VH-VL binders against q0atu2. Designs and how they scored, part 56

Target 1, 119 residues: q0atu2
Amino acid sequence: MLDKKARIRTSREYRNVFEKGKRLSGRFLIIYYVENALDNNRFGFITNKKIGMAVIRNRIKRQLRAIVREYQGQVKNKHDIVLVARAGIGKSSFEGMEKDYIAIMKKAGLFARNANKID
Short names: E, the ipSAE of ESMFold2; O, the ipSAE of OpenDDE; V2, 0.75 times the mean of E and O plus 0.25 times the DockQ between their complexes.

## First folded at step 3 (VH-VL)

Design gd2 (framework fv_daclizumab; at its last look DockQ between E and O 0.65; V2 from the best seeds 0.00; counts 0 for: pae E 12.4 > 2)
Fold by OpenDDE, look of step 4:
Structure gd2 (fold): chain C 119 residues (1-119), chain A 118 residues (1-118), chain B 106 residues (1-106)
Amino acid sequence: as target 1 above (119 residues)
Amino acid sequence: QVQLVQSGAEVKKPGSSVKVSCKASGYTFTDYYMHWVRQAPGQGLEWIGEINPDSGDTEYNQKFKDKATITADESTNTAYMELSSLRSEDTAVYYCARGSYEWYLDYWGQGTLVTVSS
Amino acid sequence: DIQMTQSPSTLSASVGDRVTITCSASSSISYMHWYQQKPGKAPKLLIYDASSLESGVPARFSGSGSGTEFTLTISSLQPDDFATYYCQQYDSSPYTFGQGTKVEVK
């Protein structure tokens, strides 16, 4: 599980990322990211009713946390990053979701150059 | 079925501009990136740039940064690429291609030949 | 930029032959794809993510490799396979292609 220090938790923290951060859309995810003044990264997760029923939304959220946790060590430090699930994510596989995350994070420059997927 | 249909061949004079269109159908237009790729006669493929039709965000090959302008109109499911200050070296077939969620080009337009000659 | 180098540039073969095309990247990559292009036609996705066969592509096509070295193999060349093949990296912009390998009739 993500460390408490690695999570965006308050509405104010989320709002700060949305207002001051950059936005990049992938196939299944939209990321908002901004530099923070900390020594670690923080992640936030947003799912809404467009994703599907509550059981689906909760599943997607768990999957996204798992993906973020797995690749946490490869992300450039000192960033607040919010992942917003897009409507189509409910029909995606975990692998597809993972690839989308990796690709969009690379495009955002949040992964080190030539960072490899960990299988 | 997914289809990308491009505008017809163009013959242009040096110094002029041309705008090529790529109409998408069979999928949600805003869910996928659209890419543009160039192929000069008898040469290989060259990536020009991409656009996210949802956000309007673009990224270009530095080689084409001052040559190509990529746009998208979600109301018509159409992506555009405008080439400015045309030169003979710009003569090529230009392709639009859909970027999949796994970041490969899975569907391609039929290509648009742009010929630049005096 | 990441340079993609294919080998060979031209390959002459006969129907039934085993054909191997290699692609070398100037730096380690994770996303390698192969395309097939016939004269006067748009490229067609053949293999994605190094080894995954695109839907509708015959099983005689296969891909392998990792890091900086990748290969496309046709186990038994068919008349429909004479074409130019391109590798492409999707790790970093610009998403460069190899120079192509033309597979022609011997």
Scores: ipSAE 0.016, ipTM 0.668, lowest interface PAE 7.6, mean pLDDT 91
Fold by ESMFold2, look of step 4:
Structure gd2 (fold): chain C 119 residues (1-119), chain A 118 residues (1-118), chain B 106 residues (1-106)
Amino acid sequence: as target 1 above (119 residues)
Amino acid sequence: QVQLVQSGAEVKKPGSSVKVSCKASGYTFTDYYMHWVRQAPGQGLEWIGEINPDSGDTEYNQKFKDKATITADESTNTAYMELSSLRSEDTAVYYCARGSYEWYLDYWGQGTLVTVSS
Amino acid sequence: DIQMTQSPSTLSASVGDRVTITCSASSSISYMHWYQQKPGKAPKLLIYDASSLESGVPARFSGSGSGTEFTLTISSLQPDDFATYYCQQYDSSPYTFGQGTKVEVK
């Protein structure tokens, strides 16, 4: 559960990230990210029907939100970031999703330098 | 079974270019990064760069940024690396390798020998 | 760039010997792997994340270490183990390899 200030809420906000942002794919996740004009980050989450039944999609959303919350303090500010779950994510463990998230956020340059020491 | 099959050996003259291919099978091509690694005769391994076949995003070792161009064609499940302005120092075996979770290279192609000679 | 330095560069050993190869990183890393390469063949993944054996790798292989110092050990060398071994860091681009350690017949 992310704070309301840290959520991407509207279709316009999502469209801005998809159309103007950079895209980076991991094994289970795709991120889209763009600088915003705020003092904080905002996160959005997308799980589509190809992942599986609604109960599976809801479990995945909860797990991804927990991962984002755990590492939120390490993310460079002033970014809108949308996480899109790939079709194969249902086969991943929580730990697999977490490792994938860390890897793509590091590749995107969105983690602070000292994040490598925390792992 | 995962397979990476590379194009055959090439003999090139200095100043020319070469495009090495790497055809992937046995897995979803767009779900994994593809890396390129070179090995000069009698030498060790040297990372050249990588591509995300889903997005087309690349990253290069700065040493090779003006030498190598990495691309991917998702319709044919094939990654490519083009080497430009070839010199004799570019003579090496060039490998493609699949990145698992972007943490290690779990499957490797058989290698493509590129020989640059006058 | 993170430099990976292996020691020794060449090692002569007999079947049954305990073999130890070290890899030092120029700065602390979290993602380090070992590869084995036999003459005329592509490298293959041996150990990932410093200590986890890849599927099909014999139990005589082990890896250890963290931070800047890592070790690959072969507890009892077999004929199939004469090869060159490479460490690789995956923490930051460029994802550098060590220079290699050739294990050859004494």
Scores: ipSAE 0.007, ipTM 0.576, lowest interface PAE 12.4, mean pLDDT 87
Fold by ESMFold2-Fast, scan of step 3:
Structure gd2 (fold): chain C 119 residues (1-119), chain A 118 residues (1-118), chain B 106 residues (1-106)
Amino acid sequence: as target 1 above (119 residues)
Amino acid sequence: QVQLVQSGAEVKKPGSSVKVSCKASGYTFTDYYMHWVRQAPGQGLEWIGEINPDSGDTEYNQKFKDKATITADESTNTAYMELSSLRSEDTAVYYCARGSYEWYLDYWGQGTLVTVSS
Amino acid sequence: DIQMTQSPSTLSASVGDRVTITCSASSSISYMHWYQQKPGKAPKLLIYDASSLESGVPARFSGSGSGTEFTLTISSLQPDDFATYYCQQYDSSPYTFGQGTKVEVK
């Protein structure tokens, strides 16, 4: 799980990202993102019933947080980023979600072209 | 139809604790924040705090940080608020309320009266 | 904390009257909402984001304002409208409410 400082925690903070942020859609993910006035990035995660049953949604949440944590150091600093899982994500593999995350972050200009996993 | 159903009235002694429940139905529980709001007899509304049922992340009004603990159980679509070290000043009606995607309080529970008396 | 102050605290009115309630924030805010509460009942959302009418709320209710001064208007008061009205700022935590305005029968 991401440290508290790296998470979007309050409803007001989510609202700010949705209202003022840019939106970009991938195959399994939508991101909303906005520059913040902090010294670090913060991430939020939204999954809904369209994805599937609670056990599937909980697996997806864990896997998305793991992906974000793995690539945290590659993300351009000072952004609040919300990941919204699309309905089709429930049928995706871990690698499929990871690939989509990297692609959408690169397209948004938030991620280096040749970003590698941090050991 | 969206419904928030709260547990029944409680009468507690000073120094004890109480746990109030708020059962949600008619929507996806993890898609909305759940807020808790208090109203002392003859007084106005006070925001206590909120929880994201999806992550378990909470935020509290500083006044209630050492008094209230908010939790959520996704398996039963139920939010909880526990109040500790009760004093007579904690006597109030406690409401749960759903925060919409636009983050205003669009549906409210019926309220739970907590009375603290010796 | 941002303080929300309502004026008046109580007003008496007759059915058919135009009623206005004001809400003043101690600092400039972008997000505020209005709620109605009847005795023994939970509050109900009326207006969100200063001027947007909640679904199912009668068109006689309207909101306006920006910055520090906000107004709730009931264009033609109905018997169902005798209640206490609260404003709330949702700009920064803690999300504070005004003290309430009681609209009672004249």
Scores: ipSAE 0.405, ipTM 0.793, lowest interface PAE 2.6, mean pLDDT 89
ESMFold2 (binder alone), look of step 4: mean pLDDT 93; pTM 0.944

Design ge0 (framework fv_recibokibart)
Fold by ESMFold2-Fast, scan of step 3:
Structure ge0 (fold): chain C 119 residues (1-119), chain A 121 residues (1-121), chain B 108 residues (1-108)
Amino acid sequence: as target 1 above (119 residues)
Amino acid sequence: QVQLVQSGAEVKKPGASVKVSCKASGYTFTDYYMHWAKQAPGQGLEWIGWINPNSGGTNYNQKFQGRVTMTRDTSISTAYMELSRLRSDDTAVYYCARYGDSYWYESFDYWGQGTLVTVSS
Amino acid sequence: QIVLTQSPGTLSLSPGERATLSCRASQSVDSDYLHWYQQKPGQAPRLWIYDASERATGIPDRFSGSGSGTDFTLTISRLEPEDFATYYCQQYDSSPYTFGQGTKLEIK
């Protein structure tokens, strides 16, 4: 499971990322990201009602956390990153979400160069 | 500031229907799903279903499917749960609860005070 | 459906003692979707701990939640008279959403 210290928890922390961060959109995801003053990365997840019912939003949130957890070792340290699910994500496969996440993180320059982990 | 206020206790005969209301205040009614739960005397909580107040869409626990109907009136920020063909084992306190779906958590963060429905002949 | 089993069903203790309440799930539950509620007789449940370990607003720091996967625990480090109530765990990881049967904390 994703460590609690790796999660953005408060509205104030989310606001900081939105106000000071950069924005990059992918096919199913939008990320907002900013360097933090901590020794670790933190992730936030937003799934709004336009995506679908609570069951669908819950599934999407769980799948996004699993993807983030799997690739957390490749993310450049000291960043707060908020993932916002786009309306179309409910029709995506897990693999589709994963590929979009990898693509957007690489485009943002947030993936550290690690030859052994980038397959 | 968030408050959910439910209608008063009801006494019904077997075979009748009951409609419980839940009036929301202190937040934007259409932004959060409203859930309903049953608690029989001396028992734990049982989830009945939810309504999306924005769309009117619903999802019911299969155990209650066919007897429960959830509706809402956005003009007065009120959700309703109607249970039909009442049986003695429907005697319970019924709760509405807001599903808090915010930036940082998803849980039943606010509950109505409960409505006792007694089914007896 | 995910079945949540709470133990013990009733826990009889005195003020000042430590209470440990268990909640076991029949299959893995993401900790972000496991919550605890407190209920006193004649009252609605109140959100007490969310996301397995986060205290809701106003909840004293003597309460702590922990756990992951199938095993979750609510701990009260030093019981006060107002803590005697029934505690329910709940999962929102998969439909139908379910509650445990409750642990009643009562004065010995």
Scores: ipSAE 0.006, ipTM 0.559, lowest interface PAE 10.7, mean pLDDT 85

Design ge1 (framework fv_recibokibart)
Fold by ESMFold2-Fast, scan of step 3:
Structure ge1 (fold): chain C 119 residues (1-119), chain A 121 residues (1-121), chain B 108 residues (1-108)
Amino acid sequence: as target 1 above (119 residues)
Amino acid sequence: QVQLVQSGAEVKKPGASVKVSCKASGYTFTDYYMHWAKQAPGQGLEWIGWINPNSGGTNYNQKFQGRVTMTRDTSISTAYMELSRLRSDDTAVYYCARESHYYDFTGFDYWGQGTLVTVSS
Amino acid sequence: QIVLTQSPGTLSLSPGERATLSCRASQSVDSDYLHWYQQKPGQAPRLWIYDASERATGIPDRFSGSGSGTDFTLTISRLEPEDFATYYCQQYDSSPYTFGQGTKLEIK
């Protein structure tokens, strides 16, 4: 679960990211992102009806939060980032979603130079 | 009530620049990305790029990179596409088109009427 | 990038007949980002079918879309005179966004 401070919570905050932010599309995810005036990053998640029924959308949302939480320390600070799940995400594996997230964040220049998961 | 109205036809000489406008009405201009597409006479559609009307951020098809510039004026809900160093093969109808809502990628739901740009003589 | 190839280039049929239009992608396209547009001479394109199979608002039931992966189809079950137009498929899966070259549906 992401800490409350690291979550975009209000409709107005989501609107701000879409209106002022940059956009980059991956295979299963689209991100919208903008620099904020806070001391931390905030993440938002959108899973619409194209993905499937509520149980599927809730599973995807939980999986995306887990991925974001795992890599949050590698994200350049002071950004509001909204992840929009593409309809095809329902057919992906957890590993596929994770790889797409890493790729798109690196392409956006939002990950630090060594931002990768290694054990 | 959503409407995109483009500027009128232009005739240009090779090497010149052209700037096409697209005035939006019937919706909140800054809520939707605007795209531009080219259609040469008797040919299909080719995507040129998009602009985010609120931020001014853009993304261009590499084929037009270096010759195309997209801008907007939020005070009059108008998007612009400028194409420079015109060649005869730039002769085409140019369309602006609104992208469906940012939650969904359902394509281009509203289109301008098109602007014919002729490059000759 | 993704190349969309439509076939046939021209399809000549009579009102009342069934039309089947093909769109093939050079690599896999998520069906939720494969769209079809109708264009009549002198007019702007109109969004016709989105997400491979969903009819846009006001589009008659005789139109249906299907397909996944690299192969997509637009079907018109019983042609009406107003259906004769050029149809373009589009992938909105990855940038640069691309269109097929079009299938012109013309009266025989």
Scores: ipSAE 0.013, ipTM 0.639, lowest interface PAE 7.5, mean pLDDT 87

Design ge10 (framework fv_recibokibart)
Fold by ESMFold2-Fast, scan of step 3:
Order: structure tokens, then sequence, then C-alpha cells
Structure ge10 (fold): chain C 119 residues (1-119), chain A 121 residues (1-121), chain B 108 residues (1-108)
């Protein structure tokens, strides 16, 4: 769902966000985020074995990418953001994940003023 | 204003089933999960499960798995919890509760008044 | 499952005194998923403190929550008569979601 340029791809890039970035925890998600020196935002996604089997983890990753893509235009430019799924996310609805994403991005100050809220 | 109104008290025999309703008003019913909790006389609260009113998806505490079923009717903004094969230790007040108030946090922000279910022979 | 143990079970105090209520988790709980509820006899629980330290709407500032990891505290700086009730901590960090057994705050 996201352009290749909008994805964090290497272990080194992930490590940079973890080491230099800020952390904020939501209900189903943790975000790590730092300003980058690029012209665009980049997103990374981590789902670990605590979430469940591979089929569940892959579903969660697809749903998270869809959510991030939907709200890409509201995110302040020049940030690297890593989303880490928490163990309980596997039993959440798509709507629950979406609400959590919006809430944590607003708390982090990463959403531009006009980010749309869920009904 | 947000309100959750539950059905009235029930008296059941062991082995029967009970179905409790929770009618929501004052907000968009499909926007918030509905949870159910049990409180036995003189005891604390015990979480039973949740339903997503938008999708109909559910998740149950394994302690009640196989005996509990949660459903909803979006046309009348009502959630239901059915508990089967009732035992004397199912005697309790059952609560519905909305999960989530804003995008900044989610918690049990509004509760129904409770439904007393008495299981006795 | 995460077991929440509240202490003391009963706390007898007078209006004007400070109350400290503890909630200990059997394993680490993210503070974003630790909440407190107040319940009076014959009533449903009411959200009091969310995300370990944030007061719910309408809750007086004499109430404060704190803690992280496995140890959480609800503090009432100066008790008012209406504060005497049972308080429950609750975690939403992992399923099954659990409540503590409650601390009953009663008039001395």
Amino acid sequence: as target 1 above (119 residues)
Amino acid sequence: QVQLVQSGAEVKKPGASVKVSCKASGYTFTDYYMHWAKQAPGQGLEWIGWINPNSGGTNYNQKFQGRVTMTRDTSISTAYMELSRLRSDDTAVYYCARYGDSYWYESFDYWGQGTLVTVSS
Amino acid sequence: QIVLTQSPGTLSLSPGERATLSCRASQSVDSSYLHWYQQKPGQAPRLWIYDASERATGIPDRFSGSGSGTDFTLTISRLEPEDFATYYCQQYDSSPYTFGQGTKLEIK
C-alpha cells in the first residue's frame, strides 16, 4: 500500500529510529519516531510472535499499512515512524487499530491540524 | 447524552440460559466496542468479553468460552449477552460497558445500570 | 493472565485525611492500559483515573494516579465524605482483561 520510498527497510534504519527517536505507547500500538533529513515520511512495521501465528501477523501488517496509507496526507513531513504492534492487537478490530493510530499520532504531535477523525 | 439501559432482573434454574440486553443511546452505536462484566455478590468485577458492533466480531474470556455468546442489532442500537448452562455461581450482576471515550484514550467510560441474574433451584 | 492485587483490602480513615491505595500487577503493565474505577453500593462502576495518571471528566484534582511496570497507586490528598467507596484497578494490556479485588475506603 505504501510507495517503496515511504518504507523503512533495513535493520540499520530501524535501529536509528529506536536509538534516536521518541517513544509513545497506545492501546494496540507503540510508535517510535524521529525527524529525518529526507523530503518524505517513512514508515516501518514490527509484528512479533507474541501477537500470534504468521497468518495473524501478516493480516495485522496489511491492515496497519492500509491505515497508514489512508492517513499519510495528515502526517507532518520529514519523519521516520516505526509502528510496533502490541500482543493484544491480534484480537482488535480494524476500527480499533485505526482509532488507536489516530490517537497516538495526535498525542505525538505528528498529525497536521486538519487530520480527520473517525465518526 | 450517552446512556446504556439494560434489561430487567432474571431468575433462572440451573441448566437454563439467560439473555441480557443493553440498549445504547446518545452516540453512534457502531463506533465503540461493547464489553460485558460479571460481579458476583460481595465480589469484584470479572471481564467476560467484547463485541465490535460494526463488524459483529467478538472476543471472550476463556473462562466463559463455550457458554457465552455476544450479538448485536444495529437497527435498534442494542447489544446482547447470552450465557448458557447456568450454574449457581453464575448468580451475579452483569454489566455492559462502552469502551472508549475519545481518540486520546480508551477505557470503560459508560456503564449500564446492571442486570441481576439469580440462578437457583 | 495478569493478576492485580490491591492493598489494603479495607482502609478506614476520616474525612480530611490522605488515602493511598495500591495496585500490584503479577507482570508488567503498560501505564496506558491501567485504569481505576470507583463503585458505590448498588451502583455501576464509574471511570475515575485512566492511563494510570489521567483524571476522567469531572473528577476532582484531589485524586491522582501514578506508577508504572508492576506498581500503581491511587492517592486522595484530602478525603471528602463522598469519596468513601470501593476502588478497583483494571488492566487492558493483555487478554483476559482483569480487575483487582478492590479496596474499600470506609469511614473510621
Scores: ipSAE 0.000, ipTM 0.519, lowest interface PAE 16.1, mean pLDDT 84

Design ge11 (framework fv_recibokibart)
Fold by ESMFold2-Fast, scan of step 3:
Structure ge11 (fold): chain C 119 residues (1-119), chain A 121 residues (1-121), chain B 108 residues (1-108)
Amino acid sequence: as target 1 above (119 residues)
Amino acid sequence: QVQLVQSGAEVKKPGASVKVSCKASGYTFTDYYMHWAKQAPGQGLEWIGWINPNSGGTNYNQKFQGRVTMTRDTSISTAYMELSRLRSDDTAVYYCARYGDSYWYESFDYWGQGTLVTVSS
Amino acid sequence: QIVLTQSPGTLSLSPGERATLSCRASQSVDSDYLHWYQQKPGQAPRLWIYDADSRATGIPDRFSGSGSGTDFTLTISRLEPEDFATYYCQQYDSSPYTFGQGTKLEIK
């Protein structure tokens, strides 16, 4: 569960991230992200019907929120980030989603401790 | 066990004010927003506004702005909604509802039983 | 404000039949912020379906919700006597929070 301040809540806020933000695709996830003028990060989640049945979509949504919550301390402050689940995510394990999230966040430069070549 | 218990029915004359209470139990009162909604006889629900019990901050639906005041008393876990300058179309059941925040959803998860306010001459 | 329009206003059916209730939004609503409530006469509303498609605790599997964008649907596959009630959709994607006018399910 994310604190309500850490959630993107309105269609207008989602649209702002889509229109002004950068896009990066992972294996199971697409992220759209933009710097905000707030003192905190906000996250949004989109699971489309093409992913599968409601039970699968709801499981994925819950698991993605858990992953984001677990790693929220690693995310550079002052960003609005929308996670869009790709169709293939329904076949992924929790660990697979977690690994994909970490990989795309690092690639986007959004994790405080980015992978480096020295260690 | 979460419960919201509202005050009893009121009969008021046009121009008067009414203050409805909503006593919360079974959870930390200051952790959840309290909303109020109106339901006129035989009609649907209309959102009035919310109060943050922690800060006392409020936000009102423009339709009720200027006539509604929401307050709370944290010592007794009770929220209040006062509606002033009553008119006949304020006759309705008024509900308090907790704005629930859980891992998988945010919604009005618990409602009071309702308070009937009748405005008649 | 986002206006939610429910149709039909009244739906007259018999136990055993399927019910399909529509909720249309004047603007796009994130499905995570569209919910359905059941209300019986003299009672407070009760959360029934949240996030457009998820049943609240204790709600029978004959109930399902679906939809995205501006079009949302509540379906009851086989009506039981206790299902006859008024159903309201609600959004909190955009302030102010709004409810539809309700669809009343009544016995034919």
Scores: ipSAE 0.005, ipTM 0.528, lowest interface PAE 11.3, mean pLDDT 85

Design ge12 (framework fv_recibokibart)
Fold by ESMFold2-Fast, scan of step 3:
Structure ge12 (fold): chain C 119 residues (1-119), chain A 121 residues (1-121), chain B 108 residues (1-108)
Amino acid sequence: as target 1 above (119 residues)
Amino acid sequence: QVQLVQSGAEVKKPGASVKVSCKASGYTFTDYYMHWAKQAPGQGLEWIGWINPNSGGTNYNQKFQGRVTMTRDTSISTAYMELSRLRSDDTAVYYCARYGDSYWYESFDYWGQGTLVTVSS
Amino acid sequence: QIVLTQSPGTLSLSPGERATLSCRASQSVDSDYLHWYQQKPGQAPRLWIYDASERATGIPDRFSGSGSGTDFTLTISRLEPEDFATYYCQQYGSSPYTFGQGTKLEIK
């Protein structure tokens, strides 16, 4: 799991990202992102009721956090990034969500251009 | 047209402070971090630190921590670097540089012309 | 901190010759965060190659960058008079951000 310092936790912090950040949509995810002053990245996660029941929303949130943790070393430093799950994400596989995350982060310029390269 | 224009050369005595300015134009000042670097005569570049002009947050290289202060004035799109308790080895050209972030890279894409600071006894 | 070591410190060549400049990192650097800058006397540095291999806008085809991990190279296939300058590699992959000490390209 992401360290406390790597998580966006307060409504004020989320509001800052939404109001000042850039927005980019993927297949299952929308990201909002803005540079921060902390010299580390912070991530937030939004799963609303249109996705499904609480059990589904909680599974999606856990899986997204796992994906973000897996790739956190490849994310450009000094950003606050909020992931918003789109309707339909509940029907995706873990691999499908991971693929969408990598694609959208690369498109946003937040990932190394070769982030998904297998060594 | 993006430009960073720095204040003029300074001559200071050991123990004094110097404050260098960097005025930005041609872009939204608060959208990009501003960095500062030092280049002693005949030497390479050394990173000093950055300021986020939107928040005022800063991060300094530990070698300068305690002697450097970075500030900005968003109303005139100007960043400042103040170096205190000057020593002879602070004699250098100081550069401001915009941290440019494109789809493909993060780098110092625009630089000020430099400010020569001479510390003489 | 990541130390970048450039070699040679000075390279003396004539126009028309090939130049090869090395930059070695004390730790692995993601190629997306290794950049090269050109600096002429009395001027600020200018971004020359970014992401180890991509030419910045307006930079001639005779310049190429390569490398990954800890070993990076800047190559100039056929030197022109305006290419004689000091070249610095830089990493932005981890704080503190660091530059190499530079390679000075001199006319022989």
Scores: ipSAE 0.000, ipTM 0.510, lowest interface PAE 18.5, mean pLDDT 84

Design ge13 (framework fv_recibokibart)
Fold by ESMFold2-Fast, scan of step 3:
Structure ge13 (fold): chain C 119 residues (1-119), chain A 121 residues (1-121), chain B 108 residues (1-108)
Amino acid sequence: as target 1 above (119 residues)
Amino acid sequence: QVQLVQSGAEVKKPGASVKVSCKASGYTFTDYYMHWAKQAPGQGLEWIGWINPNSGGTNYNQKFQGRVTMTRDTSISTAYMELSRLRSDDTAVYYCARYGDSYWYESFDYWGQGTLVTVSS
Amino acid sequence: QIVLTQSPGTLSLSPGERATLSCRASQSVDSDYLHWYQQKPGQAPRLWIYDASERATGIPDRFSGSGSGTDFTLTISRLEPEDFATYYCQQYDSSPWTFGQGTKLEIK
C-alpha cells in the first residue's frame, strides 16, 4: 500500500499533471509526469471503463499500486506521476504489467541509478 | 438528465416471488452496470448484486444466491430484479443504482427512488 | 467479505457542534476504495465523500473525510440543520460491495 502523502488524490492535482506534464506510452500503460514542489513523489492511477467492469478495473488498480510500491525506491524524487491503464491491460499478466512499468519508467528517465557496490 | 424510475410498491405472501423493475433514461443503458441493494426498515444498505446490461452477465451476493435473478430488456432500457421464496425478513425498500465511473473514481452515482416490498401473511 | 462497522449508531447533537463519525473495516481497505453516502428519510442515498477524503460535487467544505487501512472518519466541523441525516460508508476494494450499518445524526 502507498502512504497517503505518496498519492495524487484531488481532481485539481490530476489536471495539473495532465496539463503541465510529459507523456510516455508503453504497451499497457501511459504515464504522465511532472516535477513537483514537494519533498516526495506522488502517484495517481486511472482505469477507464473501456478496460472492463469495475471489479476488473479495481483489481488492475490494486495491482498497479503494488508494483509502484515495490519500485518506489528507484524513482527520482519530487515527481507527480499518473499511470493510465490502456484497454489491453485487462488481458495482461501481473508480470507483464510490471515489465511494462519498469520499461516506461526507464525510458522516461525517472528511475535513479543504483550506487556501485565495492566488495 | 440521468434518471432511474422503479416500479411501485408490492405486497406479497411468504413463499411468493416479486419482480421489481428499474427503467433508465438520459444515458446509454448498455454502457453502465446496474446494481441492486436492499434496505430493511430502520436498517442499513445491503448489496444484492449487479447485471451487465450489454452482455446480461450477473454477479450476486452469496447471501441472496439461489433466490435472486437479475435480467434486463435493452429495447426499453429496463433492468429487473426477481426475488423468490419470500420471507418476512425480505420486507425492505429495494434500490437500483447505476455504477458510474468518472475520470477519478467509481461509485453508485445515480439511484432509483426505491421500491417497498412488504411480505406479510 | 469486508465488514464495515460504523459508530456510534446514533449521534445526538445541536446545530453549531462538531460531529465525528467512524467507520472501521474488518480488514485493510485501500483509501481510494471507500466512500461516504448521505441519506435523508424517504430518499435514496447520495454520494457525499469519495475515495476516503474527496468531497463530491456541491458538498460544503465543512465536511471532511480521513483515514486509511481499517479506520476511517467523516467529520462535520460545524453542523447545519440540513446535515442531520444518516451517513453510510461503503467499500469497493473487494467483492462483494459492502456498506456500514449507518450512523444516524439527529437533533438533540
Scores: ipSAE 0.006, ipTM 0.573, lowest interface PAE 11.5, mean pLDDT 85

